VHH binders against Galectin-4 (LGALS4). Designs and how they scored, part 31

Target 1, 332 residues: Galectin-4 (LGALS4), of Bos taurus (Bovine) (q3t0d6)
Amino acid sequence: MAFVPAPGYQPTYNPTLPYHNPIPGGLRVGMSVYIQGVASEHMKRFFVNFEVGQGQGADVAFHFNPRFDGWDKVVLNSKQNGSWGQEERKMSMPFRKGAAFELVFMVMTEHFKVVVNGTPFHEFKHRIPLQMVTHLHVDGDLMLQSINFIGGQPPSNQMPMPAQAYPMPMSAQAYPSPGQYYQQQSRLPTMEGPPAFNPPVPFNGRLQGGLIVRRTIIIKGYIPPTAKSFVINFKVGSSGDVALHINPRMTEGAVVRNSFLNGSWGSEERKVSYNPFGPGQFFDLSVRCGADRFKVYANGKHLFDFSHRLSAFQRVDLVEIHGDVTLSYVQI
Key: E = the ipSAE of ESMFold2; O = the ipSAE of OpenDDE; V2 = 0.75 times the mean of E and O plus 0.25 times the DockQ between their complexes.

## First folded at step 16 (VHH; framework vhh_5c3l_4)

Design p2 (from m2 with S100D; at its last look DockQ between E and O 0.66; V2 from the best seeds 0.00; counts 0 for: pae E 11.1 > 2)
Fold by OpenDDE, look of step 16:
Structure p2 (fold): chain B 332 residues (1-332), chain A 123 residues (1-123)
Amino acid sequence: as target 1 above (332 residues)
Amino acid sequence: QVQLQESGGGLVQPGGSLRLSCAASGFTFSNYYMSWVRQAPGKGLEVVSEISGRGGDTYYADSVKGRFTISRDNAKNTLYLQMNSLKPEDTAVYYCAVEDYSYGDHESAYDIRGPGTQVTVSS
């Protein structure tokens, strides 16, 4: 089954450079843009542009530009009507050559909040209305692992105003009727809880309302190079039962799954077609609760299914994460 | 076209002072950080000092801290470097520089410099 992202979660994995794509739904307050990648060992520069439209002449609402020019710095600016604005500089370089990084742009009412590797870096005041921003442009001496657009109120189903049927010739593929769009939305995974940004480990999150069918839990994180293992538990708080135990073991190269019910561990499941949990790697885990099983995806790829062993999986009300992992984003 | 022209260099004795000037044109001067860089004989380019567009932030290489002062007059599109307590090690060609980058040209981003002015510190 193909990975289908939940509304409000739009990942692109392993994008090629240059990355120059539209921002889904445009920029909105409350949105976060996650960029995970690796700075080149011979890095000179890279940039992230929030752009108004497409093309070389497009205005740039926010230009973020780390430079390794001997006097290492991050340049921040905007471009309007072909002219660069007042340049801002940070003389602290939060990136390292050859190192993995997480860059987060949080769209606030008055500014972009920039966070690098979990640490606030800078606030850049809006110089162009954020509503005008339509594209993200990334290029330079880096490798991209993922770009994620997270958050923002799903555009209210403004019923697409019936595009005035310009008589396009007959062969126009039947746009699914508005009713089909509604039905497709009902099949999409749902994210119910508030997001947690860079939560500390151990993480204990409450699943309000418990696990329901189609509920999707997202866990983004980083595995330190020295990591041995970490654990993700979907737990019933009152009984201590664990409906789903996920235990990546870096020392074994294993992804162990199990349950702990009525005081006993079940049978371990270990078979996976690939292991996304390597030392020094980012991961994006999506756990979807199905009617009869959990479906787990990593980095947009199916990782494993886990049949419900706890029949009353709706009783699960806690997500626990502990061990050798750094969390970037958790949405329960 | 961006143009930079340095002046004020010369021969001075150790402990002496010089004031360098740089006339800038062809860009919105106040929007850009400006830099002084120098190249000593047989050495690479070294950033000496930088100043923000509005002049509120200044940076200095450790080798010149306390001796050099960077300033600017945005009304005159002019950058200055006051150099006090000069040392033989300060002997170099000094350049006024601006980092020029445009949309899409980040790989080709380079410092635009003037022709430079020679500073020689010798007894």
Scores: ipSAE 0.399, ipTM 0.766, lowest interface PAE 1.8, mean pLDDT 90
Fold by ESMFold2, look of step 16:
Structure p2 (fold): chain B 332 residues (1-332), chain A 123 residues (1-123)
Amino acid sequence: as target 1 above (332 residues)
Amino acid sequence: QVQLQESGGGLVQPGGSLRLSCAASGFTFSNYYMSWVRQAPGKGLEVVSEISGRGGDTYYADSVKGRFTISRDNAKNTLYLQMNSLKPEDTAVYYCAVEDYSYGDHESAYDIRGPGTQVTVSS
């Protein structure tokens, strides 16, 4: 069963280099571009370009270029009609050779805001109208784990998306036509509420309206090299019941799932075909509420299902996250 | 078609001063960081100083801080290095350089440089 991302969340997992593809719908204010990757242990440089068109020699609205082949620095510039503009330069280097990283470009009205590993790094004022940007280009001394375009969607209908009682089909169109996309949005996974950027751990978030079928919770985080375990709980705040307890245990190499209902733990579920929670690694976790079960994906790949043990799962109104994890993005 | 030409080198006694110039052509000078790089006899290249295209951001190696001053005149496409309180260890060939920011290019940051000018600090 293929992963179907929620509207406004458009990931690509394990892309090869060079990555050179259209930005879905073009660049828009309110959009963020999340790049998770690993800097090569012999890194000299890499770049991320926001480009006008796809041809060789295309204008570059924003060139972001970390360099280790000289003094460590990040070079930022633009290119118009074959000529580079005025260089902006940061002598602080937020990347480490051989280390995993998360690089975020937030598109604001007046500038790109760049965040590296959760820390604001630089603001690059627009020199080319951002609406001209059509392509993202990434290449150099790195390995890409994911590229994700978040937000900046055209206004949706004024009414809330209705819940669907019918099972979702085994497959859904990943990139529907613009007309199909808007008309069929009620059949797709949903995300509700504003995202939390770099929230602290422990994290506690309210699920307004509770869990509904197709509601999807997105958690992006980082596993410290010394991490032992962490916990994600989907709870009924009033009773303390835990509908789904997810407990990655790095020391055991296990991903333990359970419930805590009426004062008692249920049976543990442990079977997974792979474990995405490695020391020093970033992860992208998607937890979708289905009619019969939770469906959980990590890094775009199915990780496990967990059949509902709490029949009234709509009563779940709290997500808590604690333990040896750092969070970069949570959408409830 | 980038062309860089250094001048102003020579023999000077310890404690003396010297002013280097670099004439630039073939590119939009004010858009580029410019650097002074030196190579002492038997040594590798050392980046001495850098200056932003508009001149508001400067960098100096620890060995020259407080003694050397980089500047530029964008109307004349000219880079300068004022060298004061010169020491024998400042003896080197001095080059002006411009970085090439070509798309996807993984090159040495200082390969685009002039032929250099000799500075010798000796009694």
Scores: ipSAE 0.005, ipTM 0.292, lowest interface PAE 11.1, mean pLDDT 82
ESMFold2 (binder alone), look of step 16: mean pLDDT 81; pTM 0.820

Design p3 (from m2 with Y33W; at its last look DockQ between E and O 0.79; V2 from the best seeds 0.59)
Fold by ESMFold2, look of step 16:
Structure p3 (fold): chain B 332 residues (1-332), chain A 123 residues (1-123)
Amino acid sequence: as target 1 above (332 residues)
Amino acid sequence: QVQLQESGGGLVQPGGSLRLSCAASGFTFSNYWMSWVRQAPGKGLEVVSEISGRGGDTYYADSVKGRFTISRDNAKNTLYLQMNSLKPEDTAVYYCAVESYSYGDHESAYDIRGPGTQVTVSS
């Protein structure tokens, strides 16, 4: 019942402050850190630190510090052996008090690239070798919705996996069967295609090999304050059949699901226990293809299931996204 | 420990000029943006001007643009404010400040400042 993320997608939802935790697998080129949150109504400052170790005296490879308690600005620096380095500032403020935001740190070979609300903001050259960074530290005048580490290390799960090759002896009845252990592994979610960062809308992504059981599609985006609706379709490109149509309607406050098969819409499904698609809000949507149904999570919480209506769901080879939405990340 | 000491204040006629200086020690001066802030009688702190650590970027409050010039000499660890065309509304205690990296329950970004120097613009 609990959300199990696909390898290479490592979210923490609704973390408390201070957030002060190891970076999974360490920092490396190609990794992105996604921080979704809300700036406090009375914000003075918050910071994000990429730290060498944990604790008060730890070196800081990159300090990112929006400030409202002087002239509005973002302060950027590093700290080595207790001393702050050359201070950089950006005299523009991409955050608004009381507003939701998405802050992304992309780890490049020569610098961190910082993107705020989908707009490139600043590049901070590495002063400390990025491989030395072990911890992320976030604190200040904000509320965290999620922190997510994406890419940069091989897809993996902490589920224990035995060495392959040798069957268990019959006399080892107290031990789980190797065959059943391997069958359990097939239930882990997968992501197979390359990620798309800040892709344009309309978006069209090709599913190599079609939908298979456990395939997971990740869609991170933003609902503009004036948005009316948007659409996500899982589609058979050759026929135009839509196996799953997801239509958040902000004006109606609904999340409408349906199919379009053989030229006809099926029955609408609308029931949800909560609606994550609010005007001015960011969302993190996970759509997993199961054997019997799609299982859909928003912000780490189960949103709905949708039973397969297209029996040959493996023929679905296109993800289409259009309407009043901005995309920050799509993984197929 | 950070130490900042302002000097150069005084009484000046409207339209006159003053040059403020600030001696800095206890930190790597050239790494930090520095600020001049002022407090007029009965008012809160107002940021007057800021300058980057290496001196290449300068910023001014609208009320002083074109009249005041911030500068620094990193070899002497000294911050300056050239104040021209002074007006009575420029009367204030002027502070040399550096913004703290601390967060949370601090009172002001400019808590790290000197004792100030009085500038009085009057007949």
Scores: ipSAE 0.665, ipTM 0.901, lowest interface PAE 1.2, mean pLDDT 87
Fold by OpenDDE, look of step 16:
Structure p3 (fold): chain B 332 residues (1-332), chain A 123 residues (1-123)
Amino acid sequence: as target 1 above (332 residues)
Amino acid sequence: QVQLQESGGGLVQPGGSLRLSCAASGFTFSNYWMSWVRQAPGKGLEVVSEISGRGGDTYYADSVKGRFTISRDNAKNTLYLQMNSLKPEDTAVYYCAVESYSYGDHESAYDIRGPGTQVTVSS
């Protein structure tokens, strides 16, 4: 089954440079843009632009530009009508050559909040209305692992007012009836809980309402180079039962799955076609609760299924994460 | 077209003082950070000092801290470098510089410079 992102979660994995694509739904307050990548060992510069439209002459609402030019700095600016605005500089470099990084732009009411590797870096006041921003442009001396647009209430499907049927001639391909769009929405995974940004480990998140069919839990994180193992538990808080135990073991190169029910561990499952949990790597884990099993995807690819061993999986009300992992984003 | 023109260089004795000036044109001067960079014989380009567009932030190389003062007059589109307690090691061509923005090929740091002014500190 192909990975289908939940509304409000729009990842692109391993994008090529230059990356110059539209921002899904445009920029909105509450949206976060996650950029994960690796700075080149010979890095001079890279940039992230929030742009108004496409083209070389497009206005730039926010230009974020790390420069490794001897005196390392981050340059921040905007471009309007072909002219650069008041340049801001941070004379601290939060990036390292050859190192993995996570860059997060949080769209706030009055500014962009920039977070690098979990640490607040800078606030850039809006100089152009954020609603005008349509494209993200990334280029330079880096390798991209993922770009992810998170948050922003999907525009309430304002039912397109029935465009008055101008009698377009007959050959108009049957736009799927508004009813088919509604049915497709019902099949999409749902994210029910509030997002947690850079939560500390150990993480204990409460699943309000328990696990329901189609509920999707997203866990973004980083595996430190020295990591040995970490654990993700879908747990029943009252009994201590673990419906799903996920245990990446870096020392073994294994992804162990199990359950702990009624005081006993079940049979371990270890078979995977690939292991996304390498030291020094970012991962994006999506855990979807199905009717009969969990479906787990990593970095947009199917990783494993886990059949429900706890029949009353709806009793699961806790997600626990502990061990050698740094969390970037958790949505339960 | 961006133009930068340095002046004020010369020969001074150790312990002496010079004041460099840079006249800027062809861009919104107050929007840009400006820099003084220098190149000594046989050495690479060294950043000496930087100043923010409004002049509120200044930075200095460790080698010149306490001796050099960068300033600007945005009304006159002029950048200054007051150099006190000059040392032989300060001998170099001094450039006024601004960094351009590039969407394509990454330009070198401080890629827009004037022709430079020679500063020689010698007994």
Scores: ipSAE 0.779, ipTM 0.918, lowest interface PAE 0.6, mean pLDDT 92
ESMFold2 (binder alone), look of step 16: mean pLDDT 82; pTM 0.833
ESMFold2, look of step 17: ipSAE 0.649; ipTM 0.894
ESMFold2 (binder alone), look of step 17: mean pLDDT 82; pTM 0.830
OpenDDE, look of step 17: ipSAE 0.398; ipTM 0.768

Design p4 (from m2 with G56D; at its last look DockQ between E and O 0.79; V2 from the best seeds 0.00; counts 0 for: unsure alone 64.2 < 65)
Fold by ESMFold2, look of step 16:
Structure p4 (fold): chain B 332 residues (1-332), chain A 123 residues (1-123)
Amino acid sequence: as target 1 above (332 residues)
Amino acid sequence: QVQLQESGGGLVQPGGSLRLSCAASGFTFSNYYMSWVRQAPGKGLEVVSEISGRGDDTYYADSVKGRFTISRDNAKNTLYLQMNSLKPEDTAVYYCAVESYSYGDHESAYDIRGPGTQVTVSS
């Protein structure tokens, strides 16, 4: 059962180094680039470049370069016609050798905003028109877990014409954040609600229109090394019914699923082929509502299905997340 | 071709002062952070001080804070290190350096440096 990403969500899982690929749809205001990886135990440097073209001498709109081979720092610059521009440095190091990280580049009108492990780190003003950027280039002393382009996906076909379908990719210009509303082909996964960036835990998000077939909820987060457990509930707010309860338990090494309907817990489901919720790890969870079941993927790999036990699953209108987890991105 | 040339080293008594200079060419000097690094006999490189391209941010190793002052003159493409209250443990070859942007082919962050100037502090 193959993973098909929702429009506006362009993941690449476990890419090899060097990563050197086109940015889907080109760079646009409102786009975010999420990079999850692990810094090498013996890291000296890595870099992320936003490049103009793919030639040997391609201009670099933004060079982001953590360094451990002097004083710890991050070097930031641009390169035009073979010449580096005015060097910026930040004399703090948000990366730790051997540790997992999440690095986010948010493309704003006037600058790139860089967020590391959920904390705003630096703003780098545009020196080259951002529309010239065509490629992302990542290399160095790291392992890549995922690269996701959010907000660069083709727009939905929302025209009043009944038989029209338009996958036109200009959504990033109209919105400053990823996760815009999209509709493309009725059989593909969809994302309906506004994105939440670095939301606090506990998280409570309203599902406008309730669960429908194809609705996809994206949860990106981090499991602290001392975490015991956390919970994701798909809930009917008016009754307190829980259609799907997802409870990763780090102390037990289990991913427990259940329902809570009419005041009673149902039968636990615990079978998984792998457990992606490790202490100190980042995860990318996709929960898709199918006609017969929830289909759940972690880091692009199928994790489990959960057959609908609540016959009126369309009544589910609340996503609740609490416990020992840090959230970087939630799309409801 | 990047060129860096240090001068101003010498023999000095404890408590004395020296001013090091570094002439730079072959790159847009005012764009880059510059560093002074030193190597004591039989030891590895130690970063002593660093200054931003515009000269508005300066940084010092704990061992030299309050005694050394880094500065630059971008009109003359020259980096300076004023060293006051010198101690025997300051004895080293001092290098003017700029950090490389290259990954993979560089051997050290400070491979782009001059030949160095000897500073000897002895009673």
Scores: ipSAE 0.648, ipTM 0.898, lowest interface PAE 1.5, mean pLDDT 86
Fold by OpenDDE, look of step 16:
Structure p4 (fold): chain B 332 residues (1-332), chain A 123 residues (1-123)
Amino acid sequence: as target 1 above (332 residues)
Amino acid sequence: QVQLQESGGGLVQPGGSLRLSCAASGFTFSNYYMSWVRQAPGKGLEVVSEISGRGDDTYYADSVKGRFTISRDNAKNTLYLQMNSLKPEDTAVYYCAVESYSYGDHESAYDIRGPGTQVTVSS
């Protein structure tokens, strides 16, 4: 089954540079833009632009520009009507040449909050209405691993008014009836819990309402170069039963899956077609609860299925993460 | 077109003082950080000092801290560098510089400069 992102979670993996694409649904308060990549060893500059429209003359609501070609600095600005605004500079460089980084732009009411590698870096006040921002542009001396737009779900109640079908001539392929769109929405994975940004490890999150069919848990993180292993448990808090145990072991190059039920470990599962959990790598894990199994995707690719061993999987009410991992984003 | 023109350089004895000026035109001067950079004979370009568009933030190379003062007059579109307690090692061509926002040109550190003014410190 192909990876289908949950509403409000829109990742692009391994995008090529330049990246110049529309922001899904536009920029909204509460949205976070995650950029994961690696700065070039010979890096001079890279930039991230939040742009108004597409084109060489597009206004730039926010220009974020690390520069390594002199005094290391981050330049911040906006461009309106072809003119750059008041330049801001940070004379601290949170990026390292040749190193992996996570850059997060949190869209707040009054500003962009910039977070680099889990540390707040800067707040850039809006100079252009954020509602006008339509595109993200990334280019420079870096390699991109992922760009992810998180949040900004239109309030559930604003069904996009069906664009009044201008009577296009007869031969236009039958747009699936509004009813088919509704049915397709019902099949989408759901994210029920509030997001946690850069939560500390160990992480203990409660699944309010328990584990239900179609519920999707997202875990974004980084594996330190010296990491040995870490654990993700889907646990029944009251009994201590673990419905699903995921244990990446970097020393073994293994992804071990198991259950702990009634005081006993089950049979280990280890077979995977690939291992996304390498030292020094970012990972984006999606765990979807199905009727008969967990479906787990990493970086947009299917990783493994795990059949339910706990029949009452709805009793799962806790997600535990511990070990050698840095968490960037967890949504339960 | 952006234009920068330095002045105020000259020959001074060690311990002497100079005041450099830079006249700027062709851009919104107050929006940009401005820099003084220098190039000594046989050496690469060195950043000496920077000042924010509003003049509220200033930065100095360690080699000039306490001796040099950068300032600006936005009404006159002029950048200044007061240089006190000059040393022979301060001998260089001094440039007023602004960094452009050139997309795709990743090599342009302090890419917009004036012709420079010679500062020579010798006994």
Scores: ipSAE 0.751, ipTM 0.911, lowest interface PAE 0.6, mean pLDDT 92
ESMFold2 (binder alone), look of step 16: mean pLDDT 80; pTM 0.811

Design p5 (from m2 with H106R; at its last look DockQ between E and O 0.80; V2 from the best seeds 0.00; counts 0 for: pae E 2.02 > 2)
Fold by OpenDDE, look of step 18:
Structure p5 (fold): chain B 332 residues (1-332), chain A 123 residues (1-123)
Amino acid sequence: as target 1 above (332 residues)
Amino acid sequence: QVQLQESGGGLVQPGGSLRLSCAASGFTFSNYYMSWVRQAPGKGLEVVSEISGRGGDTYYADSVKGRFTISRDNAKNTLYLQMNSLKPEDTAVYYCAVESYSYGDRESAYDIRGPGTQVTVSS
């Protein structure tokens, strides 16, 4: 089955350079842009531009530009009407040649917050209205693993007040009944909980409302080079039952799945077509609860299914993550 | 078009001083970090010093720290380098430089430079 992203979670995996695509729904406060990639071993420069429109003359709201040529630095700027603004420089390089990285742009009310590998790096004040930003442009001496636009959904409560239908004259063109649009939304995976950014490990998150069909849990993280193992548990807090135990073991090169029910471990499942949990790697994990099984995707690829062993999987109300992992994003 | 023109170079004895100037035009001078770079005979380009657009931040190569002072006058679109306690090792062509935002040019680092001014430190 193909990976279907939940609303508000829009990943592109293994995009080619240059990446120059529209930002889905435009840039909004509360949105985060996650860029995972690998800096070239012979890296000179790369850049990330938040651009106003498409074209060579497009204004650049935010130019983020690591430079390894000369003194290592990160250059930050904007371009308006063909002219570059006041240049800012950070004389520190948070990237390493040949190393994987996660670059996060958090869109705040007053600025872009830049986070590199989980560490805050810089705040860049908005110089162009963020609402004008339409495109993301990435190019340079890097390999892209993923670009992910997270968040930016208008709070569900602001249903656009139905524009008072000025009585436009009844030319009867049968606008398809608003009812059909509602039905298609019901089939998409849902992300119910608030996002956690760079949460500490161990992580204990409560699933408000329990685990329901189509609920999707997103876990983004980094596996340290010295990591041995880590655990993700979907747990019933009251009983201690674990409906789904995921245990990547770096020492064994295994992804172990199991359940712990009524005080006993079930049968281990280990078979996978690939292992996304390598030391020094970033991962993007999506766990979707189906009617009869969990569907787990890593980096946009199906990883494994796990049949429900706890029949009352709706009792699951806790997600636990512990062990040798650094978390960048969790949404439960 | 961006133009940079260095001046103030010359022959000086060890321990002497020189003041280099760079006149800039064709761009918003105060928006850009400006740099002094040098190239000694048979050596590659070396960054000597950098200064932020507003002049609040300055950076120096270890080889020139405590001896050289970079400054700028944005009203005059001029960059300066005060060089004190000059050493024979400081002998080079000195360039005023600004970095463009172009990508793909193999010589992108400090790619916009003036013609340079010769500094020779010799007894």
Scores: ipSAE 0.771, ipTM 0.923, lowest interface PAE 0.6, mean pLDDT 92
Fold by ESMFold2, look of step 16:
Structure p5 (fold): chain B 332 residues (1-332), chain A 123 residues (1-123)
Amino acid sequence: as target 1 above (332 residues)
Amino acid sequence: QVQLQESGGGLVQPGGSLRLSCAASGFTFSNYYMSWVRQAPGKGLEVVSEISGRGGDTYYADSVKGRFTISRDNAKNTLYLQMNSLKPEDTAVYYCAVESYSYGDRESAYDIRGPGTQVTVSS
């Protein structure tokens, strides 16, 4: 029923315009902002602002503004105390009217790195300290499909500080029990392993420790317009068993699921209420391992369940992705 | 408020030259790309040339490449267009412009412009 985002992955799906909201935990080095959308068929402009506050006239640390209403270009600037700074332009246009896009802002120490549709586009040096940025503002001639904030751990002030010598009686202090600690961890989605940004296809990712209950795999990708099919396998590397085979087939308009156990395929499952894998479209896919089944969400909406056919699913230690797909982000 | 004033237009024979100037005030001139745009009789606006705020990057419409040179003097808040080898097709009102950061309903990105200066190239 309910989509529960994995830690370190904070999506908003199908936001309306204007989007004008806090950046969760503030802007940090190592954070990436993923914007999936569709440029309007008759686009003139849209913008993305990284703002200091939400108020009218807030400073803009980074203004990113594709324009089609003169020569095609992207305008980049900052705004401080009501005044625009030194204008930068890139006279190449990575967006196409009417087309889906993925726009990524990677926050680096000295600049924003902008990536459009998997291709590095521009680096914009920080003019306002990035720590002052509190809000993301998106508006203009586009439709938003998702905005996701990924990565960037806040400074670690969450570890317990040593207790002051005598703030409370020793016998009155309560400690969480080992059982409470385990239960607290097991109630939340878990993601392990390093993120992969724009990994090549074929992709092979090792699940250190295997599939465990509540482990969540995130796959963001793009379906080329000419794509025929692609495959995602959750596999036991040593035996070749495939616990879950996900095979979107663009030519058939189907999302085929199966298993490959003991040298043979099981029964195909094809029932879905919608198909998110359209030619020329971006997708985000969340695959969560439950105790009895995989639970799979696409673009924040439940897509299918797949009951475990491999009883020893914890032996799954490999995620394979191959075929007619481009990957922008994989977290295993 | 932004103020732009063009000068230097006139009547010239084909193959001749003109130099347009634009006096700018009311904004930090060196921060902005500046444009020359033109409007031929019965036509819409055509972007002729653009120049970066510091003057290091210049861009030209294909129809004027190699014949026109955009420049600026930031100490004098002045934009220039040197127009050589003029052709009858260059006949137009020429405007000095700066693009707005507003994104609302708008006929042209170049609504912030001066009153223009007429250039007529006649055999």
Scores: ipSAE 0.599, ipTM 0.878, lowest interface PAE 1.6, mean pLDDT 86
ESMFold2 (binder alone), look of step 16: mean pLDDT 81; pTM 0.823
OpenDDE, look of step 16: ipSAE 0.726; ipTM 0.897
ESMFold2, look of step 18: ipSAE 0.547; ipTM 0.855
ESMFold2 (binder alone), look of step 18: mean pLDDT 82; pTM 0.824

